# VH-VL binders against Defective in cullin neddylation protein 1 (DCN1), part 33

Target 1, 240 residues: Defective in cullin neddylation protein 1 (DCN1), of Yarrowia lipolytica (q6c0b6)
Amino acid sequence: MVRSDWRAQEIRRVMTFTGSKEKTARDALEKFDWNVEVAIDHILNTPQVDLSGASKVFDKYRNADSDEIDLDGTIQYITDLGLSLEEPTVLAVAMTAGSPSVGTFTRKPFVEGWAAIGGDTLPAQQKLCRSFAESMTSLNADFQKIYKFTYGFLLQEGQRVLPQETAVDYWRLLLTGKYEHLDKWLSFVTEKYKRNISRDAWNMLYEFMLFQAKDPSLESYDEDGAWPSVIDEYVEFLKE
Below, E stands for the ipSAE of ESMFold2; O stands for the ipSAE of OpenDDE; V2 stands for 0.75 times the mean of E and O plus 0.25 times the DockQ between their complexes.

## First folded at step 17 (VH-VL; framework fv_ciduvectamig_arm2)

Design v5 (from r5 with light chain Y34W; at its last look DockQ between E and O 0.82; V2 from the best seeds 0.79)
Fold by ESMFold2, look of step 17:
Structure v5 (fold): chain C 240 residues (1-240), chain A 125 residues (1-125), chain B 110 residues (1-110)
Amino acid sequence: as target 1 above (240 residues)
Amino acid sequence: QVQLQQSGPRLVRPSQTLSLTCAISGDSVSSNIAAWSWIRQSPSRGLEWLGRTYYRSKWYNKYAVSVESRITVNPDTSRNQFTLQLNSVTPEDTALYYCARLKLITMGGIYFDYWGQGTLVTVSS
Amino acid sequence: QSALTQPASVSGSPGQSITISCTGTSSDVGRYNWVHWYQQHPDKAPKVLLYEVSNRPSGVSSRFSGSKSGNTASLTISGLQAEDQADYHCQSYDSSSTYVFGGGTKLTVL
């Protein structure tokens, strides 16, 4: 005979063992085909994060008729974070909050992203943004993550490559004061290369900048190596 | 190079609907780094923003309070253009109308970097 | 009746420096660093001159500079030239009105 709430009983068993909320227990059971031991193990090894604080911040800026932060909400939110609208630190916010595109936030990525790093209030997010800004003053591993994120963030639906004008604007935004040869790179792209920018070209410029920082004369550069052709062409341009 | 080409009637009678078209070349009306606006200019009011449309998985529109009951901005991806429709016009709507691109950097707009050539619309009987 | 106040006109002689003011409120110019300037020659569309208070787009002369203090932004034109004779518009953002413009300033080069 079928019990009316056998799944509810399994959910309560997981809740009792783990101390988790019903949604967490149900989600784990559904994810692991109602295998109680696997669901319990998953919950115990996955941090439980309270989403309510970041959710309240999202509520302040969301469109009145939808569950999205639109362009105007984004302008107000970034300003309230204490950031300039043009500041490259805004891209760290976009990455952290899982923004799908310029001028837009959706609830789930926003709330989960901020909650995961303790951004439970607007003041907490403001403080985290100061740390983001500090990490973005040099070419380091944290900045590289934001740099790589930026390509996909800017890519339009249906595009396979980033328009050159957009790439140039964001290279200038991200790399001014960080890459000594930025003006030379931008001149190469606009005057010689004259093509739209692939993800590989975008990502490999960062690797090249790190390489060039260690070998400024490019004595160790191997044109037969693993560099994409755009970087080979740039190295030739530098030697002219 | 991005270019905005305007078209539409230059004389409209009171109580009729003003309809203008802005055709875009060198960019897409659904660009994820742009927003598209109508702005008008008159000696008495100067430049006045009227409305904006942009695409992020769906279309978002916003209109100036002064005209929000009468205005519609319609994007058209198949023709790569956007239109202004202003209903129930009066002589106070006589102005030079511009379409313009709002260039977006990072998470917000920066400035109107490309403008149409302008269409002087006179509302008179 | 514009949201932002600009002088109606200003004049100067070639080689002189002039400044055009743009005064808003604590809700627009005073809150947002989003203040832009446009140059408009007769019978032409406006062209962006400065953005975010003081940034110059490519191709804009260093003779044009901008600053902001409190609720007032300023455009300064150094070494005035005949080609600078135009209308100048400031723009900001307001959460209620969205994009707001000044009334415009007519610059006459004597």
Scores: ipSAE 0.768, ipTM 0.870, lowest interface PAE 1.0, mean pLDDT 89
Fold by OpenDDE, look of step 17:
Structure v5 (fold): chain C 240 residues (1-240), chain A 125 residues (1-125), chain B 110 residues (1-110)
Amino acid sequence: as target 1 above (240 residues)
Amino acid sequence: QVQLQQSGPRLVRPSQTLSLTCAISGDSVSSNIAAWSWIRQSPSRGLEWLGRTYYRSKWYNKYAVSVESRITVNPDTSRNQFTLQLNSVTPEDTALYYCARLKLITMGGIYFDYWGQGTLVTVSS
Amino acid sequence: QSALTQPASVSGSPGQSITISCTGTSSDVGRYNWVHWYQQHPDKAPKVLLYEVSNRPSGVSSRFSGSKSGNTASLTISGLQAEDQADYHCQSYDSSSTYVFGGGTKLTVL
């Protein structure tokens, strides 16, 4: 029996047992070195996601000469989602769709990211975006995830820290209406701190915002705690 | 701080090629949060966007329809600059030419936040 | 080429408030909350005055404000000062992926 015949038989077996499509069966078999039992278990226990819908959405906006969505395609895409480019919700889209950089998408992360959460059609994605928007209205776990994602998303090639100007822009974007002391923070950063922003500083600001909300007087703030120096300096600035 | 320094001839003869260079300081021509553009200004046409270049895994160029057949915007990563070439110029191409950075926020271009000093280019025989 | 429509000129006395309009179409100004304003003094490059309709960059006076309704954006300058004498340009983005400018408005402070 030629290896090809054997493989075909095994694929049929998996299909018969799981009711899956040939491609699904084959992929599972290949993934598990043609162990039929393991492949069957995998298929039965793993939700099969149809990527075709999200892929069609991608095709609508991709560049004519490449398999990427470029800046103009992105603008059109975001607009069709019902979002403005300046909205924080757009960053949620970037994260969900696995954007590698500002103003671009690639097929695989786009398709997989949307399909994973039921974004198989543009209308479905629009609905999801409304949900994203709701999560962007307050300091919550979902927002924190996007907040942290944003730092890495903005780093340039070879950059270890985020330029201050960029940090300031996106703090305004992300924290307006969420941090009552945002203006003071930005003033501190631009007028006193005057340095680029580390990931730790970026992330710890979020923690500090939560802390400050609970203790507005900052009486319980401990300089010997696990706060980065930038936050210590900020607290000192606030006391002046 | 980002600075754009323009250079190139200020006088070009009809049917020749207008060539300008924009040297970038304080940023990279291959920035993932910026695009680089050429804009010209004339009394008759006001401000007119001509074209842009930006890098996202590869270089993308977009040109205004009015000059698309004659224009080339080329980045130079080695020198951190980008150039403008406009072929077959006519007196109608006489204008003040600016290079500018298109600032990108979130997932798209917003506005031109940094400009070169401008170069008046006159097309005359 | 698509262009936004601005008044050619406006004038006002010191201390007055003036408004400059920028009218586009449903394919540009009406489509995006993406209207920007530039101030340009003689022999100078344009400088960003407002971005995204109403946002002021650092260093821009609070005397400058912006709004948008339908296909028309507006720049308002309150407490007009002599230094405000300049050309003002609006800018947007159209559905053909083109950056479009207004014709510019010359503001004279009397």
Scores: ipSAE 0.804, ipTM 0.909, lowest interface PAE 0.6, mean pLDDT 93
ESMFold2 (binder alone), look of step 17: mean pLDDT 89; pTM 0.919

## First folded at step 18 (VH-VL; framework fv_ciduvectamig_arm2)

Design w1 (from q2 with light chain H36Y; at its last fold request DockQ between E and O 0.74; V2 from the best seeds 0.82)
Fold by ESMFold2, look of step 19:
Structure w1 (fold): chain C 240 residues (1-240), chain A 125 residues (1-125), chain B 110 residues (1-110)
Amino acid sequence: as target 1 above (240 residues)
Amino acid sequence: QVQLQQSGPRLVRPSQTLSLTCAISGDSVSSNYAAWSWIRQSPSRGLEWLGRTYYRSKWYNKYAVSVESRITVNPDTSRNQFTLQLNSVTPEDTALYYCARLKLITMGGIYFDYWGQGTLVTVSS
Amino acid sequence: QSALTQPASVSGSPGQSITISCTGTSSDVGRYNYVYWYQQHPDKAPKVLLYEVSNRPSGVSSRFSGSKSGNTASLTISGLQAEDQADYHCQSYTSSSTYVFGGGTKLTVL
């Protein structure tokens, strides 16, 4: 269509003038209703992020031989942030700093992630952690991002599904105080379902929790709908 | 359910190497959710952590300063086990040796939630 | 010598409450909430009793409680029972990234 050709032309025009990548150009155009001049102006005036502060924090905790923050450095870092290792706020830190797995940080994601939100010093990071904790008190969009991040964060290289024991531990960590029926869900998983947890099952539990909060009796639950079979089985378990 | 089964000799002569094995069932020695340790117990010093191994794309080891010149902890993924080697033992190394799992949650862990059955090792001529 | 100081023994009668202390330094017990307690019956491996000062794992009786002030942590056992007779160990983590234990406390139920 003629509209599609126009959009491709506008993307190329923004890329040519700014030197930006296609995604950057497209995102700016979409944000500013495909106004080329405004999109170009936004890209050219977007501040460059200073990475030096977060890099100094990383240097304090890194293993000199591997340029990583290893398990011991991670424990000391989380401790210095004023966090308990067993509180869910640490997962917000892992997401922000792009941690590849439990007990590890690598430089580039750590530095870029903190710098992007003003975490340029340890005290600034401590303050941001208090904000993370506040945002994690309810089932909201920010918490959902952390919840969904957690599945991939926990997957070990070579795994396609999350071990049930691990899923149960992190459901307790993330959802205690947020999902009234958590104990029932965990009983279903361990006593009836008895399978490892797919990403779809992990993600769809969150959607089901929101649905159940609006319809506690599950009156409008459609067993022929778009819910995965694990949720159909859970609903059947709840009615026993 | 995670179980740790220890094996190895119960008598070692001074200056020799103490070697113990911990076989893991219900978990993996290369798990991202755990680290694996040796801890010993004696009447005079109580419980004493000796060393730890864990896997994150490569193996990381850490040892207690008191034994770091003599100790090696070796993971073995093919047998799903890890071993303790303590060189140049003396009678002061006589103790009840445990392997243990270090529970990792979120970004780290500090306590030991599963222990082997223990192996009493005597160092004597 | 153990890194953390515990009394060598304590005793109490059934129904009483007893407290076991664990004293470290500002670089371990006093640093943050990395204090753990283990119960060990004769000829058995230690079992975690409390984690991060005062939290009870599933299956641990509410008769066991923990607290910390400054460089000293405490384990309190209320309503003492015969099966509580065991050794009790405290543990912490140091600013030099090591795991340290107390010398252990033998609890005798009279």
Scores: ipSAE 0.780, ipTM 0.874, lowest interface PAE 1.1, mean pLDDT 89
Fold by OpenDDE, fold request of step 23:
Structure w1 (fold): chain C 240 residues (1-240), chain A 125 residues (1-125), chain B 110 residues (1-110)
Amino acid sequence: as target 1 above (240 residues)
Amino acid sequence: QVQLQQSGPRLVRPSQTLSLTCAISGDSVSSNYAAWSWIRQSPSRGLEWLGRTYYRSKWYNKYAVSVESRITVNPDTSRNQFTLQLNSVTPEDTALYYCARLKLITMGGIYFDYWGQGTLVTVSS
Amino acid sequence: QSALTQPASVSGSPGQSITISCTGTSSDVGRYNYVYWYQQHPDKAPKVLLYEVSNRPSGVSSRFSGSKSGNTASLTISGLQAEDQADYHCQSYTSSSTYVFGGGTKLTVL
């Protein structure tokens, strides 16, 4: 029996037991080194999501010469979602669609990301974006997720810290209207701190914003606490 | 701080090639936050975008239709610079040429936040 | 693609308010919220004043404001000062994925 015949038989077996399409059966078998039992179990325990809709959306904006959405395609896509570039909601789109970097999308994460939350059509995605936008209006759990995501998203390959200028730009983008002391923070960063921004600094700022909202006088602020040095320095700056 | 330093000849004869270089400091020609562009300015046409280059998994170039057949924008990662080549120039190509950074924010880039000092290039016999 | 249409020149006295218009088409200004304004002093490169119609970058005076209606964007400068004497350029994005500028407006402070 030629290897090809054997594989075809195994695919048919998986299809018979799971009721799945050939592609699904094949993909599962390949993923689990043609272990039929494991493949069957995987298919039965994994919700089958139709990816065709989201894939069609991807095709609309895909580069003519490659299976990716480039800068121009992305701009058009964001526009068609009803968004402008200087909106936090765009970062939610980037996260949802698994963008690898600013201004680009690849098919698999795009399709899987949108399909997972019902974004099978452009109108569906538009609706989801409206929901995203609502969550971006205040400091809440959803916003925090996007906030934290943003740091990693912006880091270029090999970078361990975020350039100060980039951090400042995105703090303006993300925190305008949400942090009343944003100008003071940015002033501190640019005029006093004058260093690139670590992930810890980025993340702890969010925590500090919440803390400061509860204790505007910062009377309960503990320098010996779990705050990074940059936040300690900021608190000192605020007292001056 | 990002700085762009331009260099190249200021006089070019008709039918020859205009060549300019833009050296980047404070940023990378392969930056995920930038698309590097050439823009020219003349009294008759105002500001005119000519083309851009940026890197993701590969280099992408886009040119204005008006110069597409004659223009090449080339990045040089080793020198952290990018160049402009405009072939078959005519007196209409006389202009102040700028290199500029197209700022990429969130998922796109629309405006230019850093500019070179400009290079006046005159096309004359 | 044709340049966006701006008045060639505008003038005002110190303390006055002036407005510069930028008229495009349904394929650029009318299609996108991507209208930008630049200030350019003599022998200087353009500097961005407004992004996405009405937003001010850091360091830009609140005297500068912007709006858009249909295919026309507007830059308003309030409390005109001598230092505002410069050329002003609008810029947008096109449906052809290109960047287009206006013809520029020379502002004279009298």
Scores: ipSAE 0.919, ipTM 0.968, lowest interface PAE 0.5, mean pLDDT 94
ESMFold2, look of step 18: ipSAE 0.772; ipTM 0.873
ESMFold2 (binder alone), look of step 18: mean pLDDT 91; pTM 0.922
OpenDDE, look of step 18: ipSAE 0.903; ipTM 0.962
ESMFold2 (binder alone), look of step 19: mean pLDDT 90; pTM 0.918
OpenDDE, look of step 19: ipSAE 0.898; ipTM 0.962
ESMFold2, look of step 21: ipSAE 0.772; ipTM 0.872
ESMFold2 (binder alone), look of step 21: mean pLDDT 90; pTM 0.921
OpenDDE, look of step 21: ipSAE 0.905; ipTM 0.962
ESMFold2, fold request of step 23: ipSAE 0.778, 0.752, 0.769; ipTM 0.883, 0.863, 0.876
ESMFold2 (binder alone), fold request of step 23: mean pLDDT 91, 90, 90; pTM 0.927, 0.907, 0.920
OpenDDE, fold request of step 23: ipSAE 0.918, 0.919; ipTM 0.967, 0.968

Design w2 (from q2 with heavy chain K58R; at its last look DockQ between E and O 0.72; V2 from the best seeds 0.77)
Fold by OpenDDE, look of step 18:
Structure w2 (fold): chain C 240 residues (1-240), chain A 125 residues (1-125), chain B 110 residues (1-110)
Amino acid sequence: as target 1 above (240 residues)
Amino acid sequence: QVQLQQSGPRLVRPSQTLSLTCAISGDSVSSNYAAWSWIRQSPSRGLEWLGRTYYRSRWYNKYAVSVESRITVNPDTSRNQFTLQLNSVTPEDTALYYCARLKLITMGGIYFDYWGQGTLVTVSS
Amino acid sequence: QSALTQPASVSGSPGQSITISCTGTSSDVGRYNYVHWYQQHPDKAPKVLLYEVSNRPSGVSSRFSGSKSGNTASLTISGLQAEDQADYHCQSYTSSSTYVFGGGTKLTVL
């Protein structure tokens, strides 16, 4: 029996026992090195998520010539969600749907991401977006996830640091109304610091914002502490 | 700072091809935060968007219906520039042509934030 | 797609407030909040004044403000100054995934 025939038989066996689709059976078998028993057990113990609903939503906005949502599709999609592009909630959508870059979506992460949280229809996704928006009104754990996600999301291929201009734009987007000293920070970055933004700098700003909120006078700030140099420079700037 | 420098002929004969180049500095033609566009301006038609190009997993082009059959916007990553070709020109294509950057934010916020210096192209026999 | 409708010209005296309207359709201005305003001085390229109806880029005076109601966006210039004499253009995204400009408004400061 040729190896291909054997594999086909094993797939059929898994399908018969689990009632799963061929793809699901194959994926499980591959994952567990074609151990049928383990694959069957895995499928039976893993909730099967229906991806058809989210896939239909994807189809509505995908490009006619590719299996991707392009810039125009994205604009329409975001609009239909009831969002404006200037809203931080859009970044939550990007994260949820696994957007690979600004203004685009691919099918698999989109479908899997939404289906995982019950976003099987556009109305369901709209409802979830409202929930996202509510969770992003203050500096909290949910917002921090989006904040950290944003840096990696914005990095282009081959880039290790974020261009200053881009960082500034998205700080305005994310931190307006959340950071009292945002204007001072942006002034510091553009007028004094004048460098591109590292991941460490990006992430540590968030920590500093929390710190500053607890100690507005910065009396407990330790320059010899674990703060990156950019934050030290910023604190010096604030004292001037 | 982003700068756009235009070049190309300023006089084109009827039925010939109008060709312009826009050289980019301070940004990349394949930037994830930009869509590169051509816009023209005339007294009779005002400002008119002609077309755009941007890169993600591939290049995407979109053209205005008014020129769709005659226009090509072509990126050149090696030279960090993009070009405009407009075929079969008529006197109606006489205009001040601009290249511009369409700024993208979040998932597609859009306005034209940087412009070239403009090139007056006259179509005349 | 047809151009957005702007008044051909407006005028005002220094210190006055003037408003320029930009009227589109339910497929552009009425559909999206992606209406932008540009200022253009003679022999210069357009410069963005407002983006997304009412947002000011860095360096733009607070004298410039914007609003939108229905299919009409508005640019308001308060405390009119001589330097404000220029052409003003509105621009919108459309449901056809295109960009449309207004006809432009010439502002004269008397």
Scores: ipSAE 0.829, ipTM 0.930, lowest interface PAE 0.6, mean pLDDT 93
Fold by ESMFold2, look of step 18:
Structure w2 (fold): chain C 240 residues (1-240), chain A 125 residues (1-125), chain B 110 residues (1-110)
Amino acid sequence: as target 1 above (240 residues)
Amino acid sequence: QVQLQQSGPRLVRPSQTLSLTCAISGDSVSSNYAAWSWIRQSPSRGLEWLGRTYYRSRWYNKYAVSVESRITVNPDTSRNQFTLQLNSVTPEDTALYYCARLKLITMGGIYFDYWGQGTLVTVSS
Amino acid sequence: QSALTQPASVSGSPGQSITISCTGTSSDVGRYNYVHWYQQHPDKAPKVLLYEVSNRPSGVSSRFSGSKSGNTASLTISGLQAEDQADYHCQSYTSSSTYVFGGGTKLTVL
């Protein structure tokens, strides 16, 4: 009986059927006790993305001691993407690459996030950034994801609410050219409301902007509805 | 409103260590929205950036090449301040010293929006 | 040293427009749009006037504008006023991840 080659044969069988590399096929076979059908099903039904390309991009900008992209690496990286630090597209990059905070990227989220959408070289990432910019020109579902992501991205450890100054800065970044009444909202926040910003207030402004776009005169606005009190106060401010 | 208040000696002897303190009000030295720098000004060199510290799960520092062998910038979260230490000073280190906030508006800012009042330090025997 | 070059002085009469240049290298002004301008009155700390070449912080007059071409950034002050008499400094980020300033320009309003 010739048992010395049977594992190599099973590996080749999995590779042939799935198109996978030898390591992927071997790892799946070992995980599932060399059951070829289960290994094949596993490979075909799991996301197996080559991370090496995005990892090389990360290596270009990382701090060698911390293995993170620090503030300076971030500035260099955003510049090389063809983006300005003061444009909202940078937040789409932060969301895609799983940035934990302003001016920082960590390896695993960066590499996995970019690889998942085909950003495995700097030029590929540059092209994807142009697509991000196009999708961020209006109030739509994709932009809403980035808007909602931004609140958590900005929160510092130990904070429960976003400082008003920071919220105002990022509202100007995200909403300029997208919300006709942005100046009124910012005036209300700084002159009347004068409180730090809760996640609910942040998220519900977006819903209100969509509502107001459909009903500019606010004739259908219901103070007894599901709006947070900050939005009720803003509607009163608008009627002054 | 953010304010930076400086303190420290105005006269330092050659070869000694220059030590200055910048106390922060209206912001935190460990803020994710800012980084903290020392900048000096002299008639011969104008404004000269010296170094920067900021916090992201750990402290990161960067120093100008011209002083990197002699400088330390240290944050102190308990007092909400950061210090400059410049070793082995010479008369060429005589300058008006400023601390400043580097504003971080998105993925990283690169301009100084709040400055301390300035401390004129003379290095002389 | 790779300092940014500014004219030592510039002058103008009230109502005129003036321009202050800031020349660096391909490793700073020519590489990045992170070029900023500061206004400094006598015995005062610098105050940011423009950031990222041409952006004005809130509260800065639209009389101040900025541009960049190649290795040179420019600050333009239109409608010159007496209170514009001050020192003006440019600043750039560098490829070595440092910050450099120009030598400063003393603006005299005649």
Scores: ipSAE 0.756, ipTM 0.871, lowest interface PAE 1.2, mean pLDDT 89
ESMFold2 (binder alone), look of step 18: mean pLDDT 91; pTM 0.927

